# Miniprotein binders against q9bqp7, part 72

Target 1, 240 residues: q9bqp7
Amino acid sequence: VPQNWFPIFNPERSDKPNASDPSVPLKIPLQRNVIPSVTRVLQQTMTKQQVFLLERWKQRMILELGEDGFKEYTSNVFLQGKRFHEALESILSPQETLKERDENLLKSGYIESVQHILKDVSGVRALESAVQHETLNYIGLLDCVAEYQGKLCVIDWKTSEKPKPFIQSTFDNPLQVVAYMGAMNHDTNYSFQVQCGLIVVAYKDGSPAHPHFMDAELCSQYWTKWLLRLEEYTEKKKNQ

## First folded at step 6 (miniprotein)

Design w25
Fold by ESMFold2-Fast, scan of step 6:
Structure w25 (fold): chain B 240 residues (1-240), chain A 103 residues (1-103)
Amino acid sequence: as target 1 above (240 residues)
Amino acid sequence: SERIKRLEELAKEILRLVEELEKITDDPEVLYLLLMAELLAEFALDAAKEGDLEEAEELLKWAIEYLEEAVEIVKKLGVSPEIIERLERVLEEAKRTLEELRK
C-alpha cells in the first residue's frame, strides 16, 4: 500500500462533452524539466523479475540475430511504432490533409490491423498530448483520448510482431495508461474526466488488433500499483 | 535428484495451468502475465537441469506470482466461480509445494 495515496479520479470533473470543449483535439507540447516522466519512473523501478526477463530476452535475441542484427531489429521496431503513431494521429485529426507521404504511412499492416477498432472510436479530445500531475510531480505524453464504444478512454496504441513480440514494450502498459489518466484528471490544461483505459495491440500482418479495455475498477487497481512505483522512484531519488 | 524431479513436476504443473488459462480468455493483460509465467517456468526447468536449484526455486516463485495476478484479473471476466475456485486451489497447492522444497 502506498504511503501517500492520491485518487485517480477527480470528483469535480465530468466525462460528458461540454459545449465549451474545443472542436479540435488538444495537443499540448511536452516540456521536459526536473519532473520525471511516466516512462522514466517505470524504467527506473523495474522489478528484479522484469530486469531478469529483459536480459534473458536480449541474450536470446542477440544469439539469434547477432549484435548488429539485434540493433537493426530494435531500431526497426522503434521506427515502425513511431510511424504507426504518426499515421493514427493523422487519421484521427480533423485538421490533417492527406499527402502522398501520409498515403504511404496509411498502407502499413498495422493500420489495416486497427481499422475495426477505429470504427468504434469517436469524440477525440486529445492526440499526442502532454499531461502533468502537479501534486504527484510527474509528466507524460499520452497517445490519444477519445470515446471507444461510447466510453471516454485514454487509448494507448501498441505494435506487436507475431510470434516474437518485443518483450520490453509489453512491460507496464496498464501502469502507463492509468498514470496518464490520473495526470490528465488533475491537469488544469484539461477540463474533462477520464475513467477508462484502452490498450490496442496492432499486428504487422494486418490481422485484427486486440483491444484490452480497462474499466474504472481495473484502472483503480492499476493506479495503486503505479503509486507504489512512483513512491519507489521518489525514495530512490531522495537517497542519491 | 528428488528435488530436481519435484521442481520439474512443479514447473510442468505451472505450464499446464498457463495452457488452461489461455483457453479461458483472450484478454491481452492476462496473456502477457501468462507469457511471463511460461518463460519463468521454462527457465526454471533449465536451471533445475543444470543443478541450480536455488535459481529454479526463485523463478518458480515468480511464475506463481504472475499466475496469481492473472487469476485475479480472470475473476472479473465472468468466469464461473467453480473454475476460479479450482484455479485458486491449484495455485495454493503449487505455493505449498514450493515452500516445502525450500526447506
Scores: ipSAE 0.009, ipTM 0.270, lowest interface PAE 9.0, mean pLDDT 80

Design w26
Fold by ESMFold2-Fast, scan of step 6:
Structure w26 (fold): chain B 240 residues (1-240), chain A 103 residues (1-103)
Amino acid sequence: as target 1 above (240 residues)
Amino acid sequence: SERIKRLEELAKEILRLVEELEKITDDPEVLYLLQMAELLAEFALDAAKEGDLEEAEELLKWAIEYLEEAVEIVKKLGVSPEIIERLERVLEEAKRTLEELRK
């Protein structure tokens, strides 16, 4: 149980759209500062099992690909993920926000993979937007806030290559989503309430992406785990 | 060897279980736990192929812990009895495979 509990949902907010909502999705820039990011907190509080698995995965890949091959592989995985997010931002924006003509971004297997999920996505409120929890002192950059099958969700787009996905990208996906959600619900730059999450795992070969929907109760359960990770991070930082 | 073949089949069964549950449940924790179990089973297989049975045993033990947690969560969810039975079967197969490694 966390020592200093704080609620994920804001009782003063609603998930209903209102007339003051902008017609264009919000895109608040992430400003660099000393406040830890969600990613930083999660990376610095990995369990011993997670650290062991990450190291074992790295060693196996190095044995298979060599040191240079491993670096090339990980760089390619990173770049493919970045391209995928850029393509989704372009697709979901009612306004052309990306000033580029690279049609290959829209033709990737990952984009084909998510087509059936995108059909159920509407009412986009935020894209690639910064969130900050002033009380709990953390920041994040969320992918998307939109309605999925009629429910307002924080949506996190993930890419996966089976077998042996990168461990850090798979371990804490639910914690990332609820951390962004809690921050947004208490961030003065936003006026609405989000109570649901969606993790979408897209596949390179274009096979159908898997949606992992998180209802309000599940989000509350993961929020407690996120608070424990944040508390652990704070304690580790004090002892450095 | 038969021991390595059993670990291969176990890893494949866990992967199939992940794929099947992805179609049925929105519970990211169950899927996370199953993905961890699959990864650990694959590492156990690699360790066994290299002759490191102590490492294989420890990794498979961790995989079993993740499978046990997945079973408990799925039992609390309103999922079909067939899914629970399949998860429990895979868990029991993992436990039997662990016992074979200890011999």
Scores: ipSAE 0.012, ipTM 0.319, lowest interface PAE 8.3, mean pLDDT 79

Design w27
Fold by ESMFold2-Fast, scan of step 6:
Structure w27 (fold): chain B 240 residues (1-240), chain A 103 residues (1-103)
Amino acid sequence: as target 1 above (240 residues)
Amino acid sequence: SERIKRLEELAKEILRLVEELEKITDDPEVLYLLDMAELLAEWALDAAKEGDLEEAEELLKWAIEYLEEAVEIVKKLGVSPEIIERLERVLEEAKRTLEELRK
């Protein structure tokens, strides 16, 4: 589908704070329905290259850890990522109750890893919040929308267990970010405009996290690729 | 063109390292990391040839992480200093290639 028919940025919206913007970060719940999620679209439209790499990685991990060991490893990676996101939501939320509830999570190496990034994050506008592109009919759950070094960003938090990072999530990270951005910019539940993205890769050992900033031009480039993945998903669904 | 040639050279160097280390070590971890780095470098090259410099950058970034870990492990295995130096040089070449993609 042509990018000009479905632009990532909404010309009717400003990226500057408005007095009408809520002071508490938005947290709109994600409703499961027939409308595909960003994650679902990306999973169902992996390239042959991505599928081969993922299968090869799985095979080698199973050889190293055994089937039970691999299952335990992947479950632990998932759980650590979930806890990391919960801790970040607690840290960035103004609610004291949430911060107290997640006290043990605040002491992880992943949280130590992101401290230098968090110092540059302010003006949080959304946390763990659902987005829907009303025209393109897809939904997502974004991690965070906040100012990073003065620029409003869709921020996606990632965990990496060195030495063997999870390959698949890295390939599609920019597509996730721009898909959330485009949806939010056209979602009536939000009134502001985001033009930048930030992917933060946090490390288990507390080593400084790597921030990958995406400016408006880069976001526009990845938006074109996201539209192609969405079109591919739609075509696959018709041909089932 | 220059970026593509650099990726071609990098992929070939990583493959040569895999072949050389297979002859002197049975360590499955090192061989796995090098094999993954080689595969990712080759696919970074394919992405660059198709004009997808963003995907090439991401793939090469992953290859560098695998190479860095392989270097750390081989230093602990008592591998010859010459092999360690060669791994370090390939790692530095990968980092330079990544910076060229960013331009």
Scores: ipSAE 0.007, ipTM 0.172, lowest interface PAE 9.8, mean pLDDT 77
Fold by OpenDDE base, second read of step 7:
Structure w27 (fold): chain B 240 residues (1-240), chain A 103 residues (1-103)
Amino acid sequence: as target 1 above (240 residues)
Amino acid sequence: SERIKRLEELAKEILRLVEELEKITDDPEVLYLLDMAELLAEWALDAAKEGDLEEAEELLKWAIEYLEEAVEIVKKLGVSPEIIERLERVLEEAKRTLEELRK
């Protein structure tokens, strides 16, 4: 049990989206402060097993590709992910704010992969927006807040070359999502609350993306795990 | 040392079990778990060669845990009970061997 328990949901915020759907999605800039990011917390609190698995994967990739090949691979993966997120932001942005859609960004297997998910996405409230949990002292940049199949979700878009049909295969991504949810629900910059999460795994070959929906109960379970990771991070920082 | 040899043998047995499971399923989740088990078993071999027996044992423990999960999923996929029973026996033997090595 976390020593510093804090609720994921804010009882002071109504579960009902205020009827004023903002015509424009929120895009709060990330302020780089001494406050750790969700990603930093997760990276620094990986289990010995997780670190080992990642290191082995890296070593295997270096063995297969060489050091320079692996660097190139990593750079390409990063670039593909970035382009995918940029394309999604463009797609999900209101038409009036649509900068000239680089048609080349839209012609990706990843975009094709998520088309069936995008059909169920509506009511976009935030895109690439910073969240801060003032009490728990962490920040993050969330990809999207929108309705998925009528439920308001924090949506996290992921790219994968391998199928990830199960939420367990997404590693710490569920923790990331609930961390963003908890922060957003207690961030004064947001007037609404989210109760659900969605991880979407997009595939390079254009095969149908896997949606991993997280209901309020599942979010609460992962929230407890997130709090434990945050405490571990805090303890590690005190001992440094 | 005899302990190193036993750890190496256990790691090889786990790798054989991975190979057997890979032949009976194309389920992406199972294949992922098998990849993890394989990786951990390979790491255990490396750790054992380096003389870090505690690390090797821990890695093998995790490999076995991934295999247990893989077998449970394969059961749900309707794989032959005979095959499952064989795999479970091998897995139980691996677990027992690991427990003996940790003493």
Scores: ipSAE 0.017, ipTM 0.350, lowest interface PAE 6.3, mean pLDDT 86

Design w28
Fold by ESMFold2-Fast, scan of step 6:
Structure w28 (fold): chain B 240 residues (1-240), chain A 103 residues (1-103)
Amino acid sequence: as target 1 above (240 residues)
Amino acid sequence: SERIKRLEELAKEILRLVEELEKITDDPEVLYLLDMAELLAEYALDAAKEGDLEEAEELLKWAIEYLEEAVEIVKKLGVSPEIIERLERVLEEAKRTLEELRK
């Protein structure tokens, strides 16, 4: 267990809409600073097994694609993910449709993949929005906060080109979600509480996306693991 | 080599256990742990075939550790007691086999 435990949920807050909630989704810009991001903490606290598997994966990919091919592949994966997130932000924004903003975003198989999930998403409260945990000293940029099947969730959109997700992107998805959740629940820029998470894995070929729902109890379990990773990160920084 | 054959058999047993666990849960943490165990077992199989017995043993040890954590989580997910008991039995057999190979 973590040495210094802090609660994920804020008893002062509610997940129900209130009169002070804005009519448009919040989009607080992420300001670069020395405070570590969620992704930085997770990347710097990978297990020796995760590091070993990533190195083996890199070696195998370079053997198959060449060094230039590997660079092109990784660049393309990054670009596709970025465009997918841009498309989702556009779709979930209350003003204008994807067709009116950028027709190219609509042609992605990833967007086709998530259509059935999007039908169950409503009440969007935040999109591509920065969160900061002032007490635990970390920051993040979450994808979306919205109701999924009537429950307010931190929603994280993931892309996968193959049936099995890319190893690096698979490892810490639940930890990432609860880290954002805990930060938002204690961030003064927000007034509501989120207790559930949703990881949506979209497929390039348009196959139906897989939703992984995390209820409050499961989020609490992952929160403890996130606190341990954050503690490990802090210790490693102190010793460097 | 008898030792190589036994390491290959253990790796295959671990892969079978991973496949069985994948059928009983959609929990993202369990699926992550199973992906790690599967990949480690596959690399262990490759290492054993290359004659790198020490690496194969270490990789199988790590695979079993991930499976142990996965089973502990699955026990809390409402899976039937009969299935849990069977999974724990197979996992204990794998642990004993590895311990015997490393003596």
Scores: ipSAE 0.008, ipTM 0.236, lowest interface PAE 9.4, mean pLDDT 79
Fold by OpenDDE base, second read of step 7:
Structure w28 (fold): chain B 240 residues (1-240), chain A 103 residues (1-103)
Amino acid sequence: as target 1 above (240 residues)
Amino acid sequence: SERIKRLEELAKEILRLVEELEKITDDPEVLYLLDMAELLAEYALDAAKEGDLEEAEELLKWAIEYLEEAVEIVKKLGVSPEIIERLERVLEEAKRTLEELRK
């Protein structure tokens, strides 16, 4: 059990979207502060197993591609991911912001991959928006808050070259999602609450993306794991 | 060394167990766990060849953990109890062997 237990859901917030929901998705800028990001917490609290697997993968890739080839590969993966997120932001943004749609961004296998998911996405509340948990002292930048199949979710878009049909194959992504949920639910910049998460794994070849829906129960389970990771991070920082 | 040989044998046994599990299920979750176990066992073989016995042991431990989870899922999928019992026996033998090698 986490020593510093905090609820993922805010009892003071209504689960019902208030009629006063902004017609425009929120885009709160991320302020660089001494406060750790969700990503930083997760990266610094990886298990020995996770670290080992990633290092072995890296070493193998370097052996195959060379050091410069691996750097190029990494840069390309990053760029593809960035372009995918930019394209999604453009698609999910209100029509008035559509004027700057680079049509080239929309012609990606990843965008094709997520088309069937996008059909079920509506009621976009936030895009590329910063969240801060004031009590637990962490920040994050969430990809999207929207309704998926009528359930308000924090949506996290991922790119993969390999099939990830199971939520377990998404590693720490569920922790990231619930961390964003918990922060948003307690961030004063947001007037609403989310109870569900969604991880969408998009594929480069345009094959149908895998949606990993996280109900409130599953979110609560991963929230406990997140709190433990956050405590571990905090302890490591005190000992440095 | 005798220890290296035993670690290699254990890794091979784990790989055989992976192959057996792959034959009895097409469940993607199980297959993922099996892929992880296979990868770890292969890395353990490499580590053993390099003389890093501690790393090899740790990798084999993790491979076994993935196999345990795989077997539990397969059990829930309604695979024959006889097959499950066999797999569990092999897995327990692998665990015991690993424990013996760590002493």
Scores: ipSAE 0.021, ipTM 0.351, lowest interface PAE 5.3, mean pLDDT 86

Design w29
Fold by ESMFold2-Fast, scan of step 6:
Parts: C-alpha cells; structure tokens; sequence
Structure w29 (fold): chain B 240 residues (1-240), chain A 103 residues (1-103)
C-alpha cells in the first residue's frame, strides 16, 4: 500500500457547471521545472518485465526493419500521433486557429475513426492543458476534459497501427489518465471535479475507434497503483 | 525436443486466439495483452532452443501473467463462453508447459 496516500477526488469540488467557468476551454501552458511529469514518473518506474519486453520488442523490430527503418517507423508513428492530437484540438476548440487552413489534417483515417466518439463528446472544459498536484508534487499535460455520454471525463486520445506498435502504452494508459485526474482535482487553476476517464484508441484505416470508459471505482483502483509508482519514483530519486 | 514443440505450439495457439478475438471484439487492450503473451512465448522458445531453460521458464511465467490478465478483461467484456473457455484452455496449456520446463 502507498505510504503517503492521498485521495483522487476532492470533497470540496463538484462536477456540476460553475458560474465562474470560462466560456472557452482552458489551455494552461506546461512550464518546465524540476517537478516530475506523469510520463517521466511512469518511464522511470517501469517494471523489470516491461523494460525487458520493450528492449526485446525493439531488437525484433530492428532485425526486421534495420536501424534506419526502425527510426523512420518510430518517427512516423510519433508524427502521426502529434498530427492526430492537433486535429482533435482544432475540432474541439471554438477558437479559430491557423491549423484550420490545413483541410488535409482533418481528413486522416484516425479522425474518421473517432467520428462516432466525437458525436458523444460535449461540454469541453480543457484542451492540451497543464495540471499540477501541489501536494504530491507532479505535473502533466492532459489531452482533453469533456463530457462523454453525459459524464465529465479526462479523455486520452491514442493511435493504433495494425503492426502492433508500442507494448507499454497499453498498460500505463489508465495510470496516466488517473494521474491527470487527481492532479486536476487538486489544481487551483481548475474549479471542477472529474471522476471518470476515457481512453480512445483510433485506427489508421478509419475503422471505428474503441472507447475504454473508466468509472469512478475503476479510477480509484488505478489511482492507488499510480500512487505506488509515484512513491517508487520518489524513493529512486532520493537514492542518487 | 518435446519442450520446444510445446512452446512452438503454444505460440501458434495464442496467435490463433488473437485472430479469433479480432473477429468478435476490437478491444485493443485484450489484443495487446495477447500479443505480449505471444511475444513472450516466442522468446521462451528461443531461449529453450539455446539451452537456457531458466530464462525460458521466467519468460513463460510472464506470458502466463499476461494471459491471466487477458482472461479477466475478456470476462468483463461479456464475450461468448466459448471464447472464454478457449482462452482458459490456452492458459492451462501455458501452465502445463511451464511445469515441463521445471525439473
């Protein structure tokens, strides 16, 4: 069990709309500082099994594609993911952006894949926004906070390619979502409470995206696991 | 050897299970868990072929952990009992293969 347990939900907050809520989605910029990010904590506390599997996967991919082919493959996956997130931010934001000029950005198979999910998304409160847990001392950059089928969710957009890309991204995704949730619920830049999560996996060929909904109980279970990872990170950092 | 043959067949059965599950669910989590188990079974096979039975045993133990997690998720998805039974049979075969590696 975590030594320094802290609740994921803030009893002083509500998920109901507040009169002080802004009319446009929040986008708090992520500031560089010594406080660790969610992704850094997760990367530094991978289990020995996860590290071994990642290295073996890399070795097999390099054997198949060559060093240059592997670099090109991983670079392409990263770029496609970045473009997908940029397109979603543009679609969900009411503000005019320069990205609206690139119509091809909005026509990708990944965007086609999530159309049925987007129809159920409304009441966007935050997009590409920084969160900080002042008590537990970690930061993050979340993709989206919006209502999905009437429930306020931290939404994380993922891309998947048929060749089975990254093993580790599947296992830590729920931890990432609840870490952002707990931080936002205790971040003074935000006034509302989020109790649910949604991981959406979009497909390059336009096949329907798969939504993984996480209710409050499931979020609480993953929150305990996140606290253990954060504790492990803190201990590891103290030891040199 | 018999151990190598069992590991080879286990990897093939996990792959077959992935292909069957793709027809009835697009849940990326369960599919990736099974891909992980397949990779580990293949690595265990490679270790066994090199005579490293201790490494093969550890790799197969990890494969079993991922298969167990896949079973839990599939049960929650409400897929047909036939698919759950097939996944459980693969898990039991993996456990039996592990016992064959232990001396």
Amino acid sequence: as target 1 above (240 residues)
Amino acid sequence: SERIKRLEELAKEILRLVEELEKITDDPEVLYLLDMAELLAELALDAAKEGDLEEAEELLKWAIEYLEEAVEIVKKLGVSPEIIERLERVLEEAKRTLEELRK
Scores: ipSAE 0.008, ipTM 0.227, lowest interface PAE 9.9, mean pLDDT 78

Design w3
Fold by ESMFold2-Fast, scan of step 6:
Structure w3 (fold): chain B 240 residues (1-240), chain A 103 residues (1-103)
Amino acid sequence: as target 1 above (240 residues)
Amino acid sequence: SERIKRLEELAKEILRLVEELDKIDDDPEVLYLLDMAELLAEFALDAAKRGDLEEAEELLKWAIEYLEEAVEIVKKLGVSPEIIERLERVLEEAKRTLEELRK
């Protein structure tokens, strides 16, 4: 249990649309300062087991592809992920002039993979938008906030070359989602309440993406784990 | 021990680099690679403190690989010579620390 517990949900907010909601999705730019990002907190608090698993995966890939092949593979995976996020922002944004719509990006296997998920996504409220938790002192950049099957969700888009059937097989992704959710729920730049999360794993070959839906109860469970990681980060920072 | 002191200094230097580059809003990929290198250096330190020099060597080797990738990206991005030189100095210190562990 976290020593300094704070609620994920804001009892003063509602998930229902109201007349003051903007007609276009919010896109608040990330302003860097001394406040740590969600990504940095998670990277700085990985367990020895998580580090070992990541390094063993890396070693296995190097054995398979060679060092040059692994470097090229990793670079391509990063670039593909970036382009996938850019394409999704374009698809979900009513603002065509904010980014050039590249038809080739819209035809990628990853975009084909998520088509069945996108049919259930509506009421987009934020895209590539910064969140800050003033009380807990962390920031983040979330991918998307929208209704998925009628429920307002923080949506995180992931790319994978191989199918992932279980949420437990994904490191820290649920923690990332709930960290963004808790920050947004207490960020004065936003007026609504998000209680659900969605991790969407898209596949390079166009195979149907796997949606991992997180209801309010599951989000609360992961929120407690996020608070523990944040405490660990804060203690490490005080001692360094 | 001398090995432990060198690992402590290395981890601190990598952390200082991360903090300095973060101030100038450097490339997220470079920051990620340096964060990984710092974490691995800390775990190498923990392994050395436990007397597991084989584990310390392996972890430090991976830290060096991340530092090498960061140096290459920074050179391609055309960042200031001062930053490149500092990254190269940290990488060289990491390699010297690895040789010290092998003794």
Scores: ipSAE 0.006, ipTM 0.155, lowest interface PAE 11.7, mean pLDDT 79

Design w30
Fold by ESMFold2-Fast, scan of step 6:
Structure w30 (fold): chain B 240 residues (1-240), chain A 103 residues (1-103)
Amino acid sequence: as target 1 above (240 residues)
Amino acid sequence: SERIKRLEELAKEILRLVEELEKITDDPEVLYLLDMAELLADFALDAAKEGDLEEAEELLKWAIEYLEEAVEIVKKLGVSPEIIERLERVLEEAKRTLEELRK
């Protein structure tokens, strides 16, 4: 019931650039510990409908591809996503212009898909960086914090093979973004305020990526839902 | 047989509603709800084809619930009242069809 005592935005912070802000994007390493990650909280608190849909989807995929084919499919999707994130980190790290870039990563259809979004991205402040909400006791690893069309956003990059994206990537994407946002806004390793989110869905065939912008009001609405999921997780863990 | 055909028709109508709503807004919450409704309707169509009437009915009920939530959000986004009225009428028709089928 004290959910309103844990605000997503920190009124003591500004989203404007400060002269004391680091000139290079932050990359705080994720520490292994007993504190739950955003992804673990979300995975352990899926609704009965989400669990049913995920199980049904798995059954249908196994029927189409066989057990070995399904394992290969999911492994390939995971690998493609990982390579896409690595390529984006490389592209958006201006301080590492001399870093060797994998030509194969930069030549992917996913990178072509996201080019028009990247044109509107500037002022990168964090890349593949760990966030921790000390008060609410959760951690996460966010993809990117940068200005999109002049708005400072937590940006989450997603890959899609068009008609059959991972069900999980659709269900909880907004919750994941606001969880990272709330953690960053209250993490002493960061000095700025983020009030907006952006989910970018990139396509393997190079078709234009779809940006899903989340303004401050929408982020606040999802933050309330994230707090409920976190509370559910904490109660389940306590009752073990 | 007839009940299976009517469940298939309802599932296809729900899928058409999802496509119409996808053209109206890019709101991420709405798109999430539409993806859920689409998946549920697709599974319901397959369940109906396999003769699992109870499963098809439950999945279609869930799909309609997600579409109702989507329409409520779309109302707040400033979409035309005429479009909202049409969407609400189609959803009410879908709910009545499902209730009739569930007997």
Scores: ipSAE 0.013, ipTM 0.393, lowest interface PAE 7.9, mean pLDDT 81

Design w31
Fold by ESMFold2-Fast, scan of step 6:
Structure w31 (fold): chain B 240 residues (1-240), chain A 103 residues (1-103)
Amino acid sequence: as target 1 above (240 residues)
Amino acid sequence: SERIKRLEELAKEILRLVEELEKITDDPEVLYLLDMAELLALFALDAAKEGDLEEAEELLKWAIEYLEEAVEIVKKLGVSPEIIERLERVLEEAKRTLEELRK
């Protein structure tokens, strides 16, 4: 149990749209400052086993591909992920606010993979938008907040390369989602409440993406684990 | 050598346990733990083949710890008692094999 418990949900907020809500999805820029990001907290509080495995994976890949081959591989994975997120932002943005669409971004195997998920996504409230938890003092940049099958969700888009396994971690993905959720629910830049999460794993070959839905109860459970990671981060920072 | 053969057999046993657990659950946290265990067991197999016994033993230790955590989560997901008992027996056998190899 965390020493400083704070609720994930804000009882003063509703998930229902109202007249004061913006007509276009919010896109608040992430400002760099001394407040830690969700990704920084998670990276700095990896277990010794996770750190060891990551180092071993890097060594293994370098042995297989060489230093230059490893750099090319990781650069390609990063670029594919970036393009996938750019394509999703473009698809989910209102057409009247789009200046240009890149057809190449819209025709990837990853985008084909998520088509069946996208048909169930509507009511987009935020895209590539910054969140800050004013009380717990952390920040983040979330991918998307929208209704999935009628439920307002923080949605996180992931890519997967099956034939050549990358070290993928869904363990921290739920923590990332609930950290964004808790921040948004207590961030004065937003007026609504999110109680559900969705992690979507898309595949390069166009195979149907896997949705991992997190209801309010599951989000509350992962929120407790996120609070513990945040406490660990704070303690490590004090000792440096 | 005999020690290399036993390390390879342990790594293969761990990989089989990973495959069995993957068939039982689609829980993302469990699947992450299984992915980690699989990678560690494959690294251990490579280390054993190259004669790096200390590295192989350490990697198998980590693989078993990931599997133990995965089994504990699966126990809470409502899988049949008979399946749980079988998984626990295999995991305990792997742990015993590793301890014998480390002495």
Scores: ipSAE 0.012, ipTM 0.327, lowest interface PAE 8.6, mean pLDDT 79

Design w32
Fold by ESMFold2-Fast, scan of step 6:
Structure w32 (fold): chain B 240 residues (1-240), chain A 103 residues (1-103)
Amino acid sequence: as target 1 above (240 residues)
Amino acid sequence: SERIKRLEELAKEILRLVEELEKITDDPEVLYLLDMADLLAEFALDAAKEGDLEEAEELLKWAIEYLEEAVEIVKKLGVSPEIIERLERVLEEAKRTLEELRK
């Protein structure tokens, strides 16, 4: 598996600001088709250890909450995550499309948690935007592309309940970020190059969010691992 | 109970190590590996408390694998020798705990 066959960074793209770039962040809609999503690839290629840990976590939660309680809990977790992403898109968007906002959406503990991170975020170029790697044939929906402390990053917002994040949210986060990055860098709908990633873990109680910055070298290392997962997915698909 | 005590102390040490490294490094791979090791050690403790020593052994073996990977990565980061030494000490303690569990 030669690293040079499918590079994460596009040598034909500059990291310099393009004067023709729109002042409004891009939001390309995700169109579902037979091309697999990053999330699907990762879900279908979990390691034996990841699958075991997810099942153990699920069983422990069911023991604590009951089957109905577990379903309600997971439903609420997904709803909270969705609302958090909607609030962040609203906060970071210069557009007036979100004039009638849910006040509770903007005043959650998760939003309080990320305030110090948001102060270091500027130059937003994409929000809730679809990416497609035209050569490797996968798609994704990234959360945000913006400058964090002066560096252009693919930013992924995560929610967590202290003391530890949900078991599924600790899996594959860096792989997800670099998969989006590689796709964007090779997607004709975008003109810029991203070389850094940022995973932001926000906490329900408003405790300061934890930023996990990924420089270009680290992104390249995780890209190699993502390519292996994509290869494994493709192989499994052929055998079905 | 001696085996359970050792597993309990090991899980606490791994958790402390996670908390300390979170303050020093933003490397998501190291943090992921340590989170996995911590979770596996906790599950090993639960299995041991329920009398399933065979499951506890397998879970602790996986925790050790994650700790070994974390050590290799941390050595390549600009982390203080004291932190590396502590991580290596926790790894050795995990290996000793596994050996006691196998007896």
Scores: ipSAE 0.008, ipTM 0.311, lowest interface PAE 8.7, mean pLDDT 79

